# Ledger of designs, part 11: VH-VL binders against p08169r482to628

Target 1, 147 residues: p08169r482to628
Amino acid sequence: LLCGVSDGKQRFDLSALARHSELEQNWEAVDGSQREAEKKHFFINICHRVLQTGQARGCPEDAAVCAVDKNGSKNLGRFISSPTREKGNIQLSYSDGDECGGGQKIITNITLMCKPGDLESAPVLTTSRADGCFYEFEWRTAAACVL
Below, E stands for the ipSAE of ESMFold2; O stands for the ipSAE of OpenDDE; V2 stands for 0.75 times the mean of E and O plus 0.25 times the DockQ between their complexes.

## First folded at step 6 (VH-VL; framework fv_namilumab)

Design k10
Fold by ESMFold2-Fast, scan of step 6:
Structure k10 (fold): chain C 147 residues (1-147), chain A 120 residues (1-120), chain B 107 residues (1-107)
Amino acid sequence: as target 1 above (147 residues)
Amino acid sequence: QVQLVQSGAEVKKPGASVKVSCKAFGYTFTDYYLHWVRQAPGQGLEWVGWINPNRGYTNYAQKFKGRVTMTRDTSISTAYMELSRLRSDDTAVYYCARDEGYSYGFFDYWGQGTMVTVSS
Amino acid sequence: DIQMTQSPSSVSASVGDRVTIACRASQSISSYLNWYQQRPGKAPQLLIYAASSLQSGVPSRFSGSGSGTDFTLTINSLQPEDFATYYCQQDYRIPYTFGGGTKLEIK
């Protein structure tokens, strides 16, 4: 399943969260910084690269998670095809983002949590590690509920 | 007042390079993207590319990749577009234009244009 | 690349007329559409952004509408200074693309 998870007993289809082109927009999270001019906007896509539209048009063509502020864009991770299950939730991990020091590249994790009936909620930034090498988001969505 | 002022007309031979400048006045140069748009005589508008003056990042239309280079000098609030290996069909007025880049990508202020003529 | 198609290519009109210019995108661009006016020998000027937002300093006789793939520029009560070429442009996706232009000529 390119855009799903199956463990033989339970199935999860993430295709409802995938954004293509058309009238669709990227999923967006904000870091909650106190100053509007300093806010980072995070653009995220599922099973697809970030759409290069609006504020995200400067994002790298292969980014699936991208951070944008007034100073520019940063690749926070490329699409991967293997969602995993962990402790009842769905875990997505994006690797090969921009370099962040010590020969390391940025990694982003997204934890999807079941929220019945909600396909329009947005991801929330929960961790921005001080070394700039790791980001984590939580996302409450019906796409994470057992089919 | 916001103003973009471009360098003067250029006449070049096929195979030469041309470098057009665009100097910004009346705003913080590094806060806005600058685009380059060209218009051949009697034809419509064609997007060439953009530069982020703060970071120096560029993005070029596929047609111009390998021939166009966009740079800037923040100390004099000036952006440059250099087009190499010129052909007669590169004859056009070249405009620089400003956009906010953050929320929307409309071109709110334009330079007066630089006529580049490629002729032997 | 997103193709932008304008119709008509040219239109003849008289002062006081209402003129409508259409712009069609080859795929959905939401409201990321802008309109520019270009007078002969001059640089283009922004009239409308985000499909329907009037740029500061632009006369209220200009209006824009539409979303998705079909967009319209309307000039109500045409004035002599409005005889120019009009271009639509999408800023939804790189590369930015323009319509072929509509030349507005005096009748």
Scores: ipSAE 0.007, ipTM 0.538, lowest interface PAE 13.0, mean pLDDT 84

Design k11
Fold by ESMFold2-Fast, scan of step 6:
Formats: C-alpha cells, structure tokens, sequence
Structure k11 (fold): chain C 147 residues (1-147), chain A 120 residues (1-120), chain B 107 residues (1-107)
C-alpha cells in the first residue's frame, strides 16, 4: 500500500523511515517496562516487510512488525493498510499477524508524532494487551511533521 | 544429555519424495529452533531451512521453496523434513541441527546425519 | 545471498604449528560468524560462535577474531585430533550460508 498520507491540505511522506537495503537495520522498539521477565525485541519496518537480519533473521517473510524472544519469532502484522491521520498524528495499522487464540490474529498500531529534526529515534511499546492479540507503539519522528 | 537422533539411510528414484526425521532428547523440544543442512559427497555444507517447533513456523532457502516441507510432532519431540521431486543432485547427507542462541543462530548440537541417495 | 569465501582451501601443517584460516563475507555481517570442525564421516561440531566466543568444551587453543567482512580462526598449537575440515558460517541473514571449507592435512 501507500507509504504517504494526505488529507488534501497537508502531506506526509513516510519513505524516510522505510528500510529496503540489505545493509540497513530494522527499527527496534524499546519496552517501557522494567520487568526483568519481559525479554522481547520488536522489529518494525515502514511500508516494507522487516529485514531478515540479525535477531530478526527468523521473522516471517511478510511480517512488517515482528517480536523475537528466546522461543522464536511472532508475526505481529503485515503492512496492509494506508496510513491515516488522527488528532494531528499519523496512525499506522498492521493486521493479519499470527494466531493468538479464539480465532483472532494479532494486530499492531503505531502512532507517529512530529519531532522536528529527529529521524533517528525509535518506536516505544505503549500497550501489550494481556491476550497477546494487540500491540501499540508510539514513535516521535520528523517524518510525522508537515511537509 | 542433549542428543538429536535421525532416521536411517534412504535410496530413492528421481521424481520420488523422501521424509527424514530428527528426534530430540535431553532438552525442551519447543525451546529451540531446528535447522536442516545438507552436504553432497565431497562438497561443503548447504542450509535448507528451519522450523520453530513451538509455533510450527518455517523458513526455507529459496532454492528449495516448493519442494521442501518441514513439520514437527511435539508429542514425540520429532521434526521432519520432506523433500519432493528428487533429482540426482539431491544426493547428500542431511543433518538436523539445534539453534541454541536467542541472540545468535549457531548450531550447538547436530544429528548424526541421514544419507539420501537418488539414483535410477 | 551473502557469499562466504574461505582461504586457503587446504593447508598442510605439523603438530605444534600455529594455523590460521580466513573467512570473508560479501557484505558486513557484524559479529554473526560461527566456526565448525568436521572430521571425516562425522557431523560438524561448533567451535566458535559470535565471531570470537569459545563454545563450552572446546580447547582454548582455538580462537576466533574479526568483524564486518573479515574473520580469522586460529589454532595456536596444533594437535593430532585437529586434522579435519573447518567451515565458517554466517547467521546474520537468511539464507544461512557457509564457506567452502578448509581442509587441514598432516604434513
């Protein structure tokens, strides 16, 4: 799908966050939790599947958000919907992840917030629903600023 | 005592399929990835793919996609590799190997190997 | 795919010698490089992982070094049981790829 979002008045281009090259690294999310038992790494790509490199080497070929721990990798969603705007922020939704029970598949949402001059900061996990079916991240980045 | 024990040698005709097993002992089967690596006579090592025994998820080398299927049975701690439409150049010893590291994908324990011979 | 090139393809040495085997990746793999030893008729055995970490039970005469594209396996004082084929392997990117092997032969 589209790697930009436009509401007719303002335009945003997320291509600066997309990582295509074999020489590039995935974006890696940092947990806000300090609990020692939480040892998951989240690998994220924008408008592209995750790169199967480093710890993300085992991620499914169509995953755009992938969680990795000592027991393996989970597909947390494919990039199958165009970015949207809500309350001045850009919303990304990833769906059709792995089975999580009850006939459901994992869904991940990322909220991008404008931070001028910053293209190096990483997403932060803000919600991990107890049933394992839903994840939310926040990401402050210049790519979310009006062009 | 960690051990991976593979099924015995197979002789197949071109066009046939072969299914090799790898039974795990001495550790929790679902905590480690299992890879398949082959070696043709007198040649080097070639990675075929892996299976995550916990999820059943697989990843195959492009060369084998469409011909290889990896499965597992957690009730008997056994992984399987099935290779179809066999060709003479599929003749090789096939190894299963355990991926120990969370951070790294090195193979700390290997099965003894299964010789698959494809000849008419 | 990442190509792994080993040099030399074979080396002749005597017990007590210091032997060095090189491995080169076609692109940077950081420290995701492993070394295996294979004796004739046997499965490979892990020696070194993460470029320089010695596997438990492996003699300290084995050491690994390097990062990025250039890696080295060193056997400090060769023993009779060390005459085998050695393989490097990258685990940075799927598909996993191996070097062509270096056969260590008795002089």
Amino acid sequence: as target 1 above (147 residues)
Amino acid sequence: QVQLVQSGAEVKKPGASVKVSCKAFGYTFTDYYLHWVRQAPGQGLEWVGWINPNSGGTNYAQKFKGRVTMTRDTSISTAYMELSRLRSDDTAVYYCARDEGYDYGFFDYWGQGTMVTVSS
Amino acid sequence: DIQMTQSPSSVSASVGDRVTIACRASRSIRSYLNWYQQRPGKAPQLLIYAASSLQSGVPSRFSGSGSGTDFTLTINSLQPEDFATYYCQQDYRIPYTFGGGTKLEIK
Scores: ipSAE 0.016, ipTM 0.643, lowest interface PAE 7.5, mean pLDDT 86

Design k12
Fold by ESMFold2-Fast, scan of step 6:
Order: C-alpha cells, then structure tokens, then sequence
Structure k12 (fold): chain C 147 residues (1-147), chain A 120 residues (1-120), chain B 107 residues (1-107)
C-alpha cells in the first residue's frame, strides 16, 4: 500500500486522511495534556507534507508534523515511515524533525485506532518527552478500520 | 519487469467521451498510485489526476473536475481514465504513470501513451 | 497553482559539452522537484527526483541541484542520446505542475 498497510488478508487505506490541495486544511491536534504550561497547536498531515495554510503558514515547507505557538514553529518530523501494525492499531513514525539538543532530531509517533464512522476526528497529544525530542499522538478514526 | 501498457489511439468528435486503459505488469498493482498526464501536440506536460488502485480514491486537477473519471479493476491490474464532453483542445497524448514515493508526485514508470484526437 | 518556468526554452550543443538547464518555481517548493527526459515520440523518463537524487539506471553525467525556488539540471558530457526535451516538475503541492520544457538540439 502506498498510503496504508496490509496485514495478512486485511487492508487499511489511510488515503482518506491525506490532505493535498491549497483548498484543504491540515489536521490539528489538541493538547490532551494539562501539564504543558504553554499551549501549542499541532498541524499534521498523513502521507503528505503539512499544507502552508492558516496558522501553519510559518511551518517548515518540508514538515509533515509541525508545532506552532507565539514563539514560532518547530518541525516535528519530515520523513514518514511506512505504516505498520502494532497490537491491532496502525503506527506512523515521523523522523528527521528539528534539532532538539545534543545532535538529536525530533521524532513523532502517531497511533491510529479504529473508530467506525468517524473521519472528522483529530489527533490528541499523549506524550511530550521532557527533553523535547519525542512526541506521541493517538488518533481514533474510521481510516484505521479494516476495509 | 515493471511495465504500463496503454490502449490504442482514439479519434472522437467534439462532445463525445473517450476511455483509455492502462494495464500494469511486474509489480503489485495496489501498492502504487497511478497518475494521468497529457501532452498536446508540440506542447508540454499537464497533470490530469491520480487514482489509488487499492482504495479507488481519486484526485483530479480543477480544470478537469466534472469531465474526468478515473477507475480501476484490481482483478486485471488495469486503470482507466474517461474524459467526457470532449473539445478540440483535448487533443493530446495521454500517459499513465506510476508514483514511486511518499511525495505523491515523481513518476518512475510511464505507459507508452495513447493519442486521442478530437476533430470536427 | 505553482508556476514552473524553465530557461532556456532551447539550447544548441555538441557531443562532449556541459549543459545546464534552469527551473524556477513561483513559490518555494523546498527540494520537491523532479527532472524528466523526453525523446521525440517517446514517453518521458525520470532522471532526478527530490532535486538531486539520481534515479537508478540513469547515467552519472546527469545531476541536479537547488532548493527553494531555483533549480538546475546539469549534463556533464553530452552523448548523442541526450538530445531530447527536458522537463522539471514540482510535487510539493497539488496540482502537480511542469515547466515548459527545454529542447536540447545538436549544433
């Protein structure tokens, strides 16, 4: 699958979540954590780079996950790995984000979980590692259900 | 070996429809997007749209929305592009091309092309 | 839509020459630029993707460079089979758009 994963005889197509044109909007993650002192807006695209629209206009042109606040933007991952299956869910990994200290670059993981009938839900931030180098999101969506 | 084989040349009158086929060989048909790109005689390349052969999802250039339909038949690894309400300026060679990467846009293998002539 | 402009529209050269072809995007496209070669009567063939990555099987005399809005295709030492039309193409944003082409002719 170009934008999906195949596991045994089951197929999962994530193309419904991919946003391609200037007329579309990025997916926005809500901060599910109340530990964060400063609120960030997260812009995410699936199988495509973040669109340069709205609040994401300041995102790096090659970012696939981008965080924006009043102090600027950060590239949270440029390269999207092939989707994989883990414990019944679909996993996406974004690598090669901005430098976060000590020569490390930011990595973002997204776990997609089946939610029948829902293609309008948004990803939720579940982990922001203290060193700023790792982010995790959960996303409940019909795109993660068996075809 | 990877190969895309297209149907033969078509001659149509204005207002008619044409359906061009593209059969894939040598790879898993559902693992790659297929694009359609056209080229008018003596002119450059123009993107028409793409289809995901696994899901059947399509995306068309605005210029062709309402006139183009892309479909596929996974049992015979064949994609189709149907263009309706043909005009003389639709005269072109139509290519199918495979999308290799996560960028959704570079085309690593192309069909041989199908000449569609629209004349009154 | 992103407009792609190629220069020159045509160039004459001899076997063994070094040739450069330029491509300019109307807005920044990062490194999401591809180069194709089209020989008369044939389908286009991918040469370079992601601005500078050489496609497998393409001779090393071809190279690409650039980022943002300005890109260059270089053919280091022209061979007879290189006389063709060359197109740049952005895959940064839909709709995908091509340059007008550069025809490389024998002097």
Amino acid sequence: as target 1 above (147 residues)
Amino acid sequence: QVQLVQSGAEVKKPGASVKVSCKAFGYTFTDYYLHWVRQAPGQGLEWVGWINPNSGKTNYAQKFKGRVTMTRDTSISTAYMELSRLRSDDTAVYYCARDEGYSYGFFDYWGQGTMVTVSS
Amino acid sequence: DIQMTQSPSSVSASVGDRVTIACRASQSISSWLNWYQQRPGKAPQLLIYAASSLQSGVPSRFSGSGSGTDFTLTINSLQPEDFATYYCQQDYRIPYTFGGGTKLEIK
Scores: ipSAE 0.007, ipTM 0.531, lowest interface PAE 13.6, mean pLDDT 84

Design k13
Fold by ESMFold2-Fast, scan of step 6:
Structure k13 (fold): chain C 147 residues (1-147), chain A 120 residues (1-120), chain B 107 residues (1-107)
Amino acid sequence: as target 1 above (147 residues)
Amino acid sequence: QVQLVQSGAEVKKPGASVKVSCKAFGYTFTDYYLHWVRQAPGQGLEWVGWINPNSGRTNYAQKFKGRVTMTRDTSISTAYMELSRLRSDDTAVYYCAREEGYSYGFFDYWGQGTMVTVSS
Amino acid sequence: DIQMTQSPSSVSASVGDRVTIACRASQSISSYLNWYQQRPGKAPQLLIYAASSLQSGVPSRFSGSGSGTDFTLTINSLQPEDFATYYCQQSYRFPYTFGGGTKLEIK
């Protein structure tokens, strides 16, 4: 699997967003819930499983997107597909997450959009489907810009 | 009041299995992880593993993988730890403990402990 | 695995003394450090969580400090009921690990 995308004449390297053990932390997002007891915290990694530290310590070992709430952790998808270019943006698709009902497994999509000079922005949850089977994030980052 | 009540002392022969129970009172059983921690006579505390009572998911310390199984029955708010192929050095008090505050993880309530003695 | 080292392994003190117990992690654990008290024949009880937060019902003479790798438990004015064994524990990463314990004995 690639930690990047090739686009004819340009190559996008996402390694700057990959977080590894020791001195690094997962990327984080939260849902829009106003009650803390109902709030979900999302831990996300690029090209790597989530780091099982801090609030994410209970995340499944193969999860690359993990949701944590009062009831524990859920695998929202594994990093088992290479990034792609979609409609001018970089698309990450995390599949084979936990069961969500009816024999379906959770899938998460993250759309990376160019934001010059910003490597410290965080993903933002844009879709949380009512059946719990699909999540979507947008992330504006310099890693999605042409060098 | 929150309380964890464990099953009584067990005496087992080497090679046998033991199943210890931990029944929860005074809170919503599925809202908190339950951990198992053991202590050999005169020794310190050793983490064995945890179970998420909501999902049934477990995580075991490497030393116990293949010999320990943790389960729960949500209808009676009870967690179980089964340890197989017992050895003399498995002799210990086994505690269940509730993990409060998932953000920082700490054991706010402990069971009274179950003495498991493994002897010939 | 993260290894937790406590010092001293035992300490003798008198009622009214200020006692400090140290705990060191083999790698940074941020503030994911807890302190427990265990009396003979009893289950451990939580004293301090998140390195410095006092558990409800625990006397204010107990305090915790530190972050990263070095942590301290302080008992400001020792009382008779405080003679027990104290354990630190990291909850930053599984497996959770405990220090070897510090036995607080009457001088």
Scores: ipSAE 0.524, ipTM 0.844, lowest interface PAE 2.0, mean pLDDT 90

Design k14
Fold by ESMFold2-Fast, scan of step 6:
Structure k14 (fold): chain C 147 residues (1-147), chain A 120 residues (1-120), chain B 107 residues (1-107)
Amino acid sequence: as target 1 above (147 residues)
Amino acid sequence: QVQLVQSGAEVKKPGASVKVSCKAFGYTFTDYWLHWVRQAPGQGLEWVGWINPNSGGTKYAQKFKGRVTMTRDTSISTAYMELSRLRSDDTAVYYCARDEGYSYGFFDYWGQGTMVTVSS
Amino acid sequence: DIQMTQSPSSVSASVGDRVTIACRASQSISSYLNWYQQRPGKAPQLLIYAASSLQSGVPSRFSGSGSGTDFTLTINSLQPEDFATYYCQQSYRYPYTFGGGTKLEIK
């Protein structure tokens, strides 16, 4: 599995966003649309499963996107597909998350957009489908800029 | 007020199993996680594992995997810890403790403890 | 597993003294550090959570500080009921681990 994508002569290396040291922290997003008591915190990693630390300490061992709330943790997808180029951006697709009904598993998509010089910005939740089976995030980062 | 009330002391033979209960009062049983922590006589505290009373989900310390089982009965707001194949070094006071489970993780209320003695 | 080391293992002090107990984690645990007090024959009681937050009902003479790997519990003006064993505990990752304890003894 690649921690990057190549589009012709353009190369993108996402390893700068990968967190695999126990001394590092996961990337985090919060669902701001919910009441405080009902808020979900999303922990995300690139090219690696989430670090089972802090609020993510109870996340499933194979989750690369994990939602945590007062009811526990949920696997929103595994990092088992290489990044792709989509409409000028980099697309990450996390699949094989927890079961969500009808034999379906949760899928999460993250769209990375170029933001020169910024490797410390965090993902933002843009879609939480009503059936609980699909999540989408937007992330502006220098890792999505042409090398 | 919030209370966790544990079952009474147990004396067991090596190889036996023990099942300790922890009954919750004064809060919604399914809103908080319950952990089990033990303390051998004159020794420090050792984490055993936790149960989420809402889902029934559990997590155990590696040392106890295969010997410990945590369950709950939501109808009577009671959690259980069963430890099998007891050895003399399992002699300890076993505590249940309440954890928010979501944020920083801390034990705000503890049961009074259950002394489990494994006679050699 | 994250190893928690407390120092000293025991300390002798008098009523009215200021006592400091240290706790060190083998790796960074951010602010996921709690302090408990255990009196002989009793269950532990939460004093401080999230490194520096005082638990409701705990006297203000207790305070916690630190982040990362080095943490401190301070008791200002010891009272007779404070002679007990104190434990630090990390909740940053499973398994949760405790320090070896610091026994606070009357001088």
Scores: ipSAE 0.574, ipTM 0.855, lowest interface PAE 2.1, mean pLDDT 90

Design k15 (at its last look DockQ between E and O 0.88; V2 from the best seeds 0.00; counts 0 for: pae E 2.8 > 2)
Fold by ESMFold2-Fast, scan of step 6:
Structure k15 (fold): chain C 147 residues (1-147), chain A 120 residues (1-120), chain B 107 residues (1-107)
Amino acid sequence: as target 1 above (147 residues)
Amino acid sequence: QVQLVQSGAEVKKPGASVKVSCKAFGYTFTDYYLHWVRQAPGQGLEWVGWINPNSGRTNYAQKFKGRVTMTRDTSISTAYMELSRLRSDDTAVYYCARDEGYDYGFFDYWGQGTMVTVSS
Amino acid sequence: DIQMTQSPSSVSASVGDRVTIACRASQSIRSYLNWYQQRPGKAPQLLIYAASSLQSGVPSRFSGSGSGTDFTLTINSLQPEDFATYYCQQSYRIPYTFGGGTKLEIK
């Protein structure tokens, strides 16, 4: 798999968002719940599985998006598809997550939007489907800007 | 009173399998992870793996993958560790231990240990 | 795997002494460090978790400090029941790993 996208003369290199070392931390988004015991923490990596460190230490070995709460961890999808470009943004699709009922597996989509100069911003959860089978995040980052 | 009670000592021949049980008392069984840790005679502690009793999800140390299986039965609040293709160097006391599993992780309660002896 | 190194491997002390045991991680584990006490023939017992938090029921003479890679367990005014083996353990990353242990012996 490619850790980037080409769009004609433009190239997008996502390697700056990939976390390979356990000295680094996963990207993290929270669900916005105000009750600590009920909060779901989302750990995300780009072009790589999540680092099994800290609160993510129990995440599945092949998960690239993982949700953790008091009940344990869920695989929200694997990084098994190359990034694509859609409507001016970079689209990441994570598939083959945990089973979520009805024979379905969890899928997560992340939309990366250009924000010049910012490589430290975090993903934001925008959709959590009621059946637990689909998650969406938005992420504004310089990695989504043309090189 | 929180307590973890393990099954009794086992003597096995090389190549056999052993299944050790750990029964939980005094708390909600599905709220805590259960880890297995072993200690060979006169040696230190070695982590084997863990199970989330709520989901049934497991995680094993690399050296035990393919030989260890962890399961649980929520109806009797009991966790199991089965180790197959036993070798003499598997001789150890095997402990189960409770871990909150969410934040910092630590073993606040331990079973009494099960001695597994592997000899011909 | 994260390697945990304890020093010393053994220490001889007298009742009333202050004893310090060190634990070093091969990479940063933040505050995901626990200390256990093991008496002969018994299961280990938790003393300190999250580097410095005293477990309920553990005497206040035990304290933990450190973060990142270097950690210390201190026993102020050693008591007879404290002669045991002590283990540090990291819970930052799977597999969980333990130090080699420090045996605290009477002089």
Scores: ipSAE 0.592, ipTM 0.843, lowest interface PAE 1.5, mean pLDDT 90
Fold by OpenDDE, look of step 7:
Structure k15 (fold): chain C 147 residues (1-147), chain A 120 residues (1-120), chain B 107 residues (1-107)
Amino acid sequence: as target 1 above (147 residues)
Amino acid sequence: QVQLVQSGAEVKKPGASVKVSCKAFGYTFTDYYLHWVRQAPGQGLEWVGWINPNSGRTNYAQKFKGRVTMTRDTSISTAYMELSRLRSDDTAVYYCARDEGYDYGFFDYWGQGTMVTVSS
Amino acid sequence: DIQMTQSPSSVSASVGDRVTIACRASQSIRSYLNWYQQRPGKAPQLLIYAASSLQSGVPSRFSGSGSGTDFTLTINSLQPEDFATYYCQQSYRIPYTFGGGTKLEIK
């Protein structure tokens, strides 16, 4: 699997967002809609499994996206597909998460949009489907800009 | 008030199995991870593993994998730890302890402990 | 696994004294460090969580500090009931691991 994508002569490299060392921290998505007492944490890693440290210590080993709350952790998807380019952005799809009913497994899509000079901003949760089977994140990052 | 009540002391032969229970009172059983920690006589504390009472998912220390099984019965708010193929160095007081789960992971309530003695 | 090292292993002190116990992690555990007190024949009790947060009901003479790899438990003005064994514990990564303990004895 590749941690980047090519579109014609344009190349994109997402490796700057990857956390490889367990001494590093996972990316935590912003979700301003939840109260602190009922807050669900969303941990994301790029082209790599979520680091099982800190609040993500209970996340499944193979999860690239993990949700954590008082009831436990869920695998929201695995890194088993390379990024693609769609509508001028970079699309990353994590699939094969935990079962969510009817034999379906959770899928998470991350849309990375170019934001020059910004490698520090966190992804934002934009969609959490009611059935718990689908999640979307938007991430404005310099890593999504052409090399 | 929150309380964890464990089963009584056990005496076992080497090679046998022991199953210790931990009944939770005063809170929603399924809302908190439950850990097991043991302490050999005159020694320090050793983490054995945890169970998520809601999902039944477990995580065991590598040292005990293959020998330990953690289960729960939500209908009676009770967790169980079974340790098989017992040996003398398994002699210890076994504690269950409640963990907040998703924050900093601390044990705010403990059972009274269950002494397990393994001797020939 | 993350190794936790406490020092000293034992310490003698008198009522009213100030005592400090150190805990060192083999790698950074950020603030995922908890302190427990264990009296003879009793189960451990939580004193401090998240390195410096005082557990409800615990006397204010107990305090925790530190981050990363080095942590300290401080007991100001020791009381008779404080003579016990103290343990640090990391919850940064599984498996959870404890320090070897520090036995606080009366001088």
Scores: ipSAE 0.869, ipTM 0.937, lowest interface PAE 0.4, mean pLDDT 95
Fold by ESMFold2, look of step 7:
Structure k15 (fold): chain C 147 residues (1-147), chain A 120 residues (1-120), chain B 107 residues (1-107)
Amino acid sequence: as target 1 above (147 residues)
Amino acid sequence: QVQLVQSGAEVKKPGASVKVSCKAFGYTFTDYYLHWVRQAPGQGLEWVGWINPNSGRTNYAQKFKGRVTMTRDTSISTAYMELSRLRSDDTAVYYCARDEGYDYGFFDYWGQGTMVTVSS
Amino acid sequence: DIQMTQSPSSVSASVGDRVTIACRASQSIRSYLNWYQQRPGKAPQLLIYAASSLQSGVPSRFSGSGSGTDFTLTINSLQPEDFATYYCQQSYRIPYTFGGGTKLEIK
């Protein structure tokens, strides 16, 4: 699999966002709409599985996005597809996560949008579907800008 | 009062299996990871593995993969560890321990231990 | 796996003494280090979590410090009930691993 995409004339590379070593840290987002004891933490990697360290140490080995709360960890999708260009942005779709009812498996989409000068900003949770089967993050980053 | 109560001591022959139980009291069983840690006589502590009682997912130390099975019954707040193809070096006290796995992964409550003796 | 090395393996001390036990990790575990006391014939009991946080009900003569790879447990004004074996444990990654233990004997 590739950690980049081309749309004819333009080329993009997300590899600067990938975290490979257990000495590095996953990207993370917090759903702060709940009480502290009920908070859900999201650990995210780009083009790579989540690093199984710290609060993410119990995450499934193959998860590229992992949710952790007081009840444990869930696989929110695996890196099994390369990024694509969609409507001028870059999309990573992590699929084949944990089962979430009705025979479905969790899918997470990350939409990366060019923001010059800001390479290591943070992803923001924008959608958490009530059935627990779909998650969406937006991420404004220099890594999403054309090379 | 949080309490973990384990099944009684076992004496087994090499090649047999043992199943140790750990019943939880005084907290929501599915909110915490449950770990198994063993200690051979006069020796240190060795992590065997954990189970997430909510999902039933497990993780085992490499040394025990293929011989250990951890399960739970949420209706009676009980976890189980089964160790098969026993050898004399499996002789140990087996503890269950509760993990606040949400944060720093420390064992705040331990069972009383179950002595498993493997002798011919 | 992250190897945890404790020193000393044994120490003999008198009531009222100050004792320091060291624990070293083979790689950084940040502050994911916990300390346990085990009295003879009993299960381990948590003393310190997250390197320096004192568990509820533990006497203030116990303290922990360190981060990264080097950690210490300190017992000030040693009491007779402190006769026990002490273990460090990392929880930074699976498998969890323990130090080899430090047996504290009261003279």
Scores: ipSAE 0.388, ipTM 0.807, lowest interface PAE 2.8, mean pLDDT 90
ESMFold2 (binder alone), look of step 7: mean pLDDT 93; pTM 0.954

Design k16
Fold by ESMFold2-Fast, scan of step 6:
Parts: structure tokens; C-alpha cells; sequence
Structure k16 (fold): chain C 147 residues (1-147), chain A 120 residues (1-120), chain B 107 residues (1-107)
């Protein structure tokens, strides 16, 4: 399935989380400091690049996870790996983000957890590594439930 | 000093709509998330949703989706929560509360609350 | 949703007593737990955030501990103004959820 995971036994369809037009908003999470000028706003899309609307207008066209702060926009990764299953959850890995120093590129992981009936919940930032090279989000959504 | 000031008590009939305001003082309005939490008489606290005052993005608890709308007006540092199709079980004190949104989310300042009574 | 369970639901105590309130999460929330005090007719007030961090202006007789699923709020040498209802809250995942509250009453 496009935007899906199949292990031959169960099927999962993530397409309900994909946002395709400017009439829809990106999924958003925030990891802020004490001042708005220093806050990071994270824009996320599934199986599609982030929509270049609102604060995400400056995001790279190939970014599926993008951070925006006072210094501009940063590509936190493209969706380049197949979703995997881990203890009943679906894990998405976004790689090939911007360079973050030491020859490294930013990687973002999102853990999707089944929540029946909820397709409007947003991802929550759970890890922001001090070197700026790694981000983790958790997301409870009906899209992570078996079809 | 930081303060959140809410609009006054409302009495509504079932099926009506109510719009509660929350005006922020003493800090930069767009630097903090605003949450709405309600408390039915004699009951505990229940989270309704939040708004990002900078972007206008909202996230609502599933129970309230389709009936609640959160908005803000940055020119007057005021957030609004509108709840439609009111039922008697919506009778509660509604609070707005500020959340830094950094690594540790917590509600450090609360409005005084707005009593919404839904009665026939 | 993460379920938050508080115990006891009520406790009677005297000024000067040491009181402990427990809060349990249905799954690990790391240290993303807050404690609030609500006096009758008033809005809740933040006491403790991140499980053990004392909010500025809160008396040092209040302390929090725990991580994962089990958390406690302790009040040493209870004062008259401490008779209130106390709520724990997880901020690990949306929707944010609160415990059922613990009412602290004068004996």
C-alpha cells in the first residue's frame, strides 16, 4: 500500500495522515524556549513533503519533517525508509536531513501508536538530542491500528 | 506580573453555544501555548484542548471534536473557546492555562475560571 | 489515553502532620508529571513539575518524587492553608490527563 505497511498478516494504512493541499495544515509540534524568537516549531507530513503554507513556507521542498525558528527553516529528514513494526507500534524513520556537524545529517524517528477513532491527534516531541542531530516524536492515531 | 483574565459567568439553554475569552497580561502572548481545562461541579479536571497563539493551530480532545473551536486575536492578546450544541453535562467551570511548551509541559498560570451553566 | 490514578481519594490530617499522596500512570510517562493544588472556589495552582521540580514561590514543605509509573507528593509539617484538593497530571502524551484528585481535610 502507498503510505502503508504490510507484514503479510496485517495491513496498516497511513494515508489518512498524509496532507496534500494548501487547504490542509501540516501536523505540528513545538519544542520552545522561554521566548517565541527562540522556539522551534516542527512541521511534519506523512508520505508527502511538508506543505509550504504559513510558517512552513521556507521549508525545503523535499523535507517531510521541518523545523522553523528565528534562524530560518531546517530539513529534519525525508521519508526514505519503510515503516517498521516494534512491539505493536509503527516506527517511521526520516533520514537525510540537513548537516548538523561532524559529518552527520539529521535523523528523525516517529513512533505511531494505535488509538481507535483518533485521526486528528498531533505528534509530540519526546527527544531533542543536544547536538541537534536527532529528534524523536510519539503520535497516537487510529492510522496505526490494523485495517 | 503574569495574569490570565477570563470573561464572566454564562447561563445557556441546551442546544445553545457559548464563547469564553481569556486575555493574557504580563508576558508575550505568542510565546506560550494556551490550554482549556474544564471542571464539572464537584468533579475533577478534564483537558479540552490547546491553541498555539502564534500559528493558530489547535488540538482538541476527541470527546469535543466537532463541538469546540479555539481561536485567538494576537492584537489584543486574547484567546477564545467556543463550545456549541450545549448539553447539561457541559455545565462546568472552564479554565484557560498557560504552557511553556519547552521540554516539560506544565500549566504554570491559570485564569480565574468561567462558570458555564446549561439548564432548561 | 493514559489513565492517572490517585490514592487516597481523601485524607484527614492535622496541622503539623506529614502527608503523602500517590499517583500512578497506566504506562510509563518518564518524569512528565505535574502536581497542582486547588483551594475551594479557586483555580488550580502549579506546585511541582517534571515530577520533582518545585515551582518558584511554592513552600519547600512540598516535594515530589518518582518516575515511570509511580509518583508521590509529600507535604511536610502541614499548614492550615494546605487543606485543599491535589491533582496529578501527565504531560507526556496528548490528551493531557489528570488524576481523580485527593481531598485533604482537617481532622
Amino acid sequence: as target 1 above (147 residues)
Amino acid sequence: QVQLVQSGAEVKKPGASVKVSCKAFGYTFTDYYLHWVRQAPGQGLEWVGWINPNSGYTNYAQKFKGRVTMTRDTSISTAYMELSRLRSDDTAVYYCARDEGYSYDFFDYWGQGTMVTVSS
Amino acid sequence: DIQMTQSPSSVSASVGDRVTIACRASQSIKSYLNWYQQRPGKAPQLLIYAASSLQSGVPSRFSGSGSGTDFTLTINSLQPEDFATYYCQQSYRIPYTFGGGTKLEIK
Scores: ipSAE 0.000, ipTM 0.501, lowest interface PAE 16.2, mean pLDDT 83

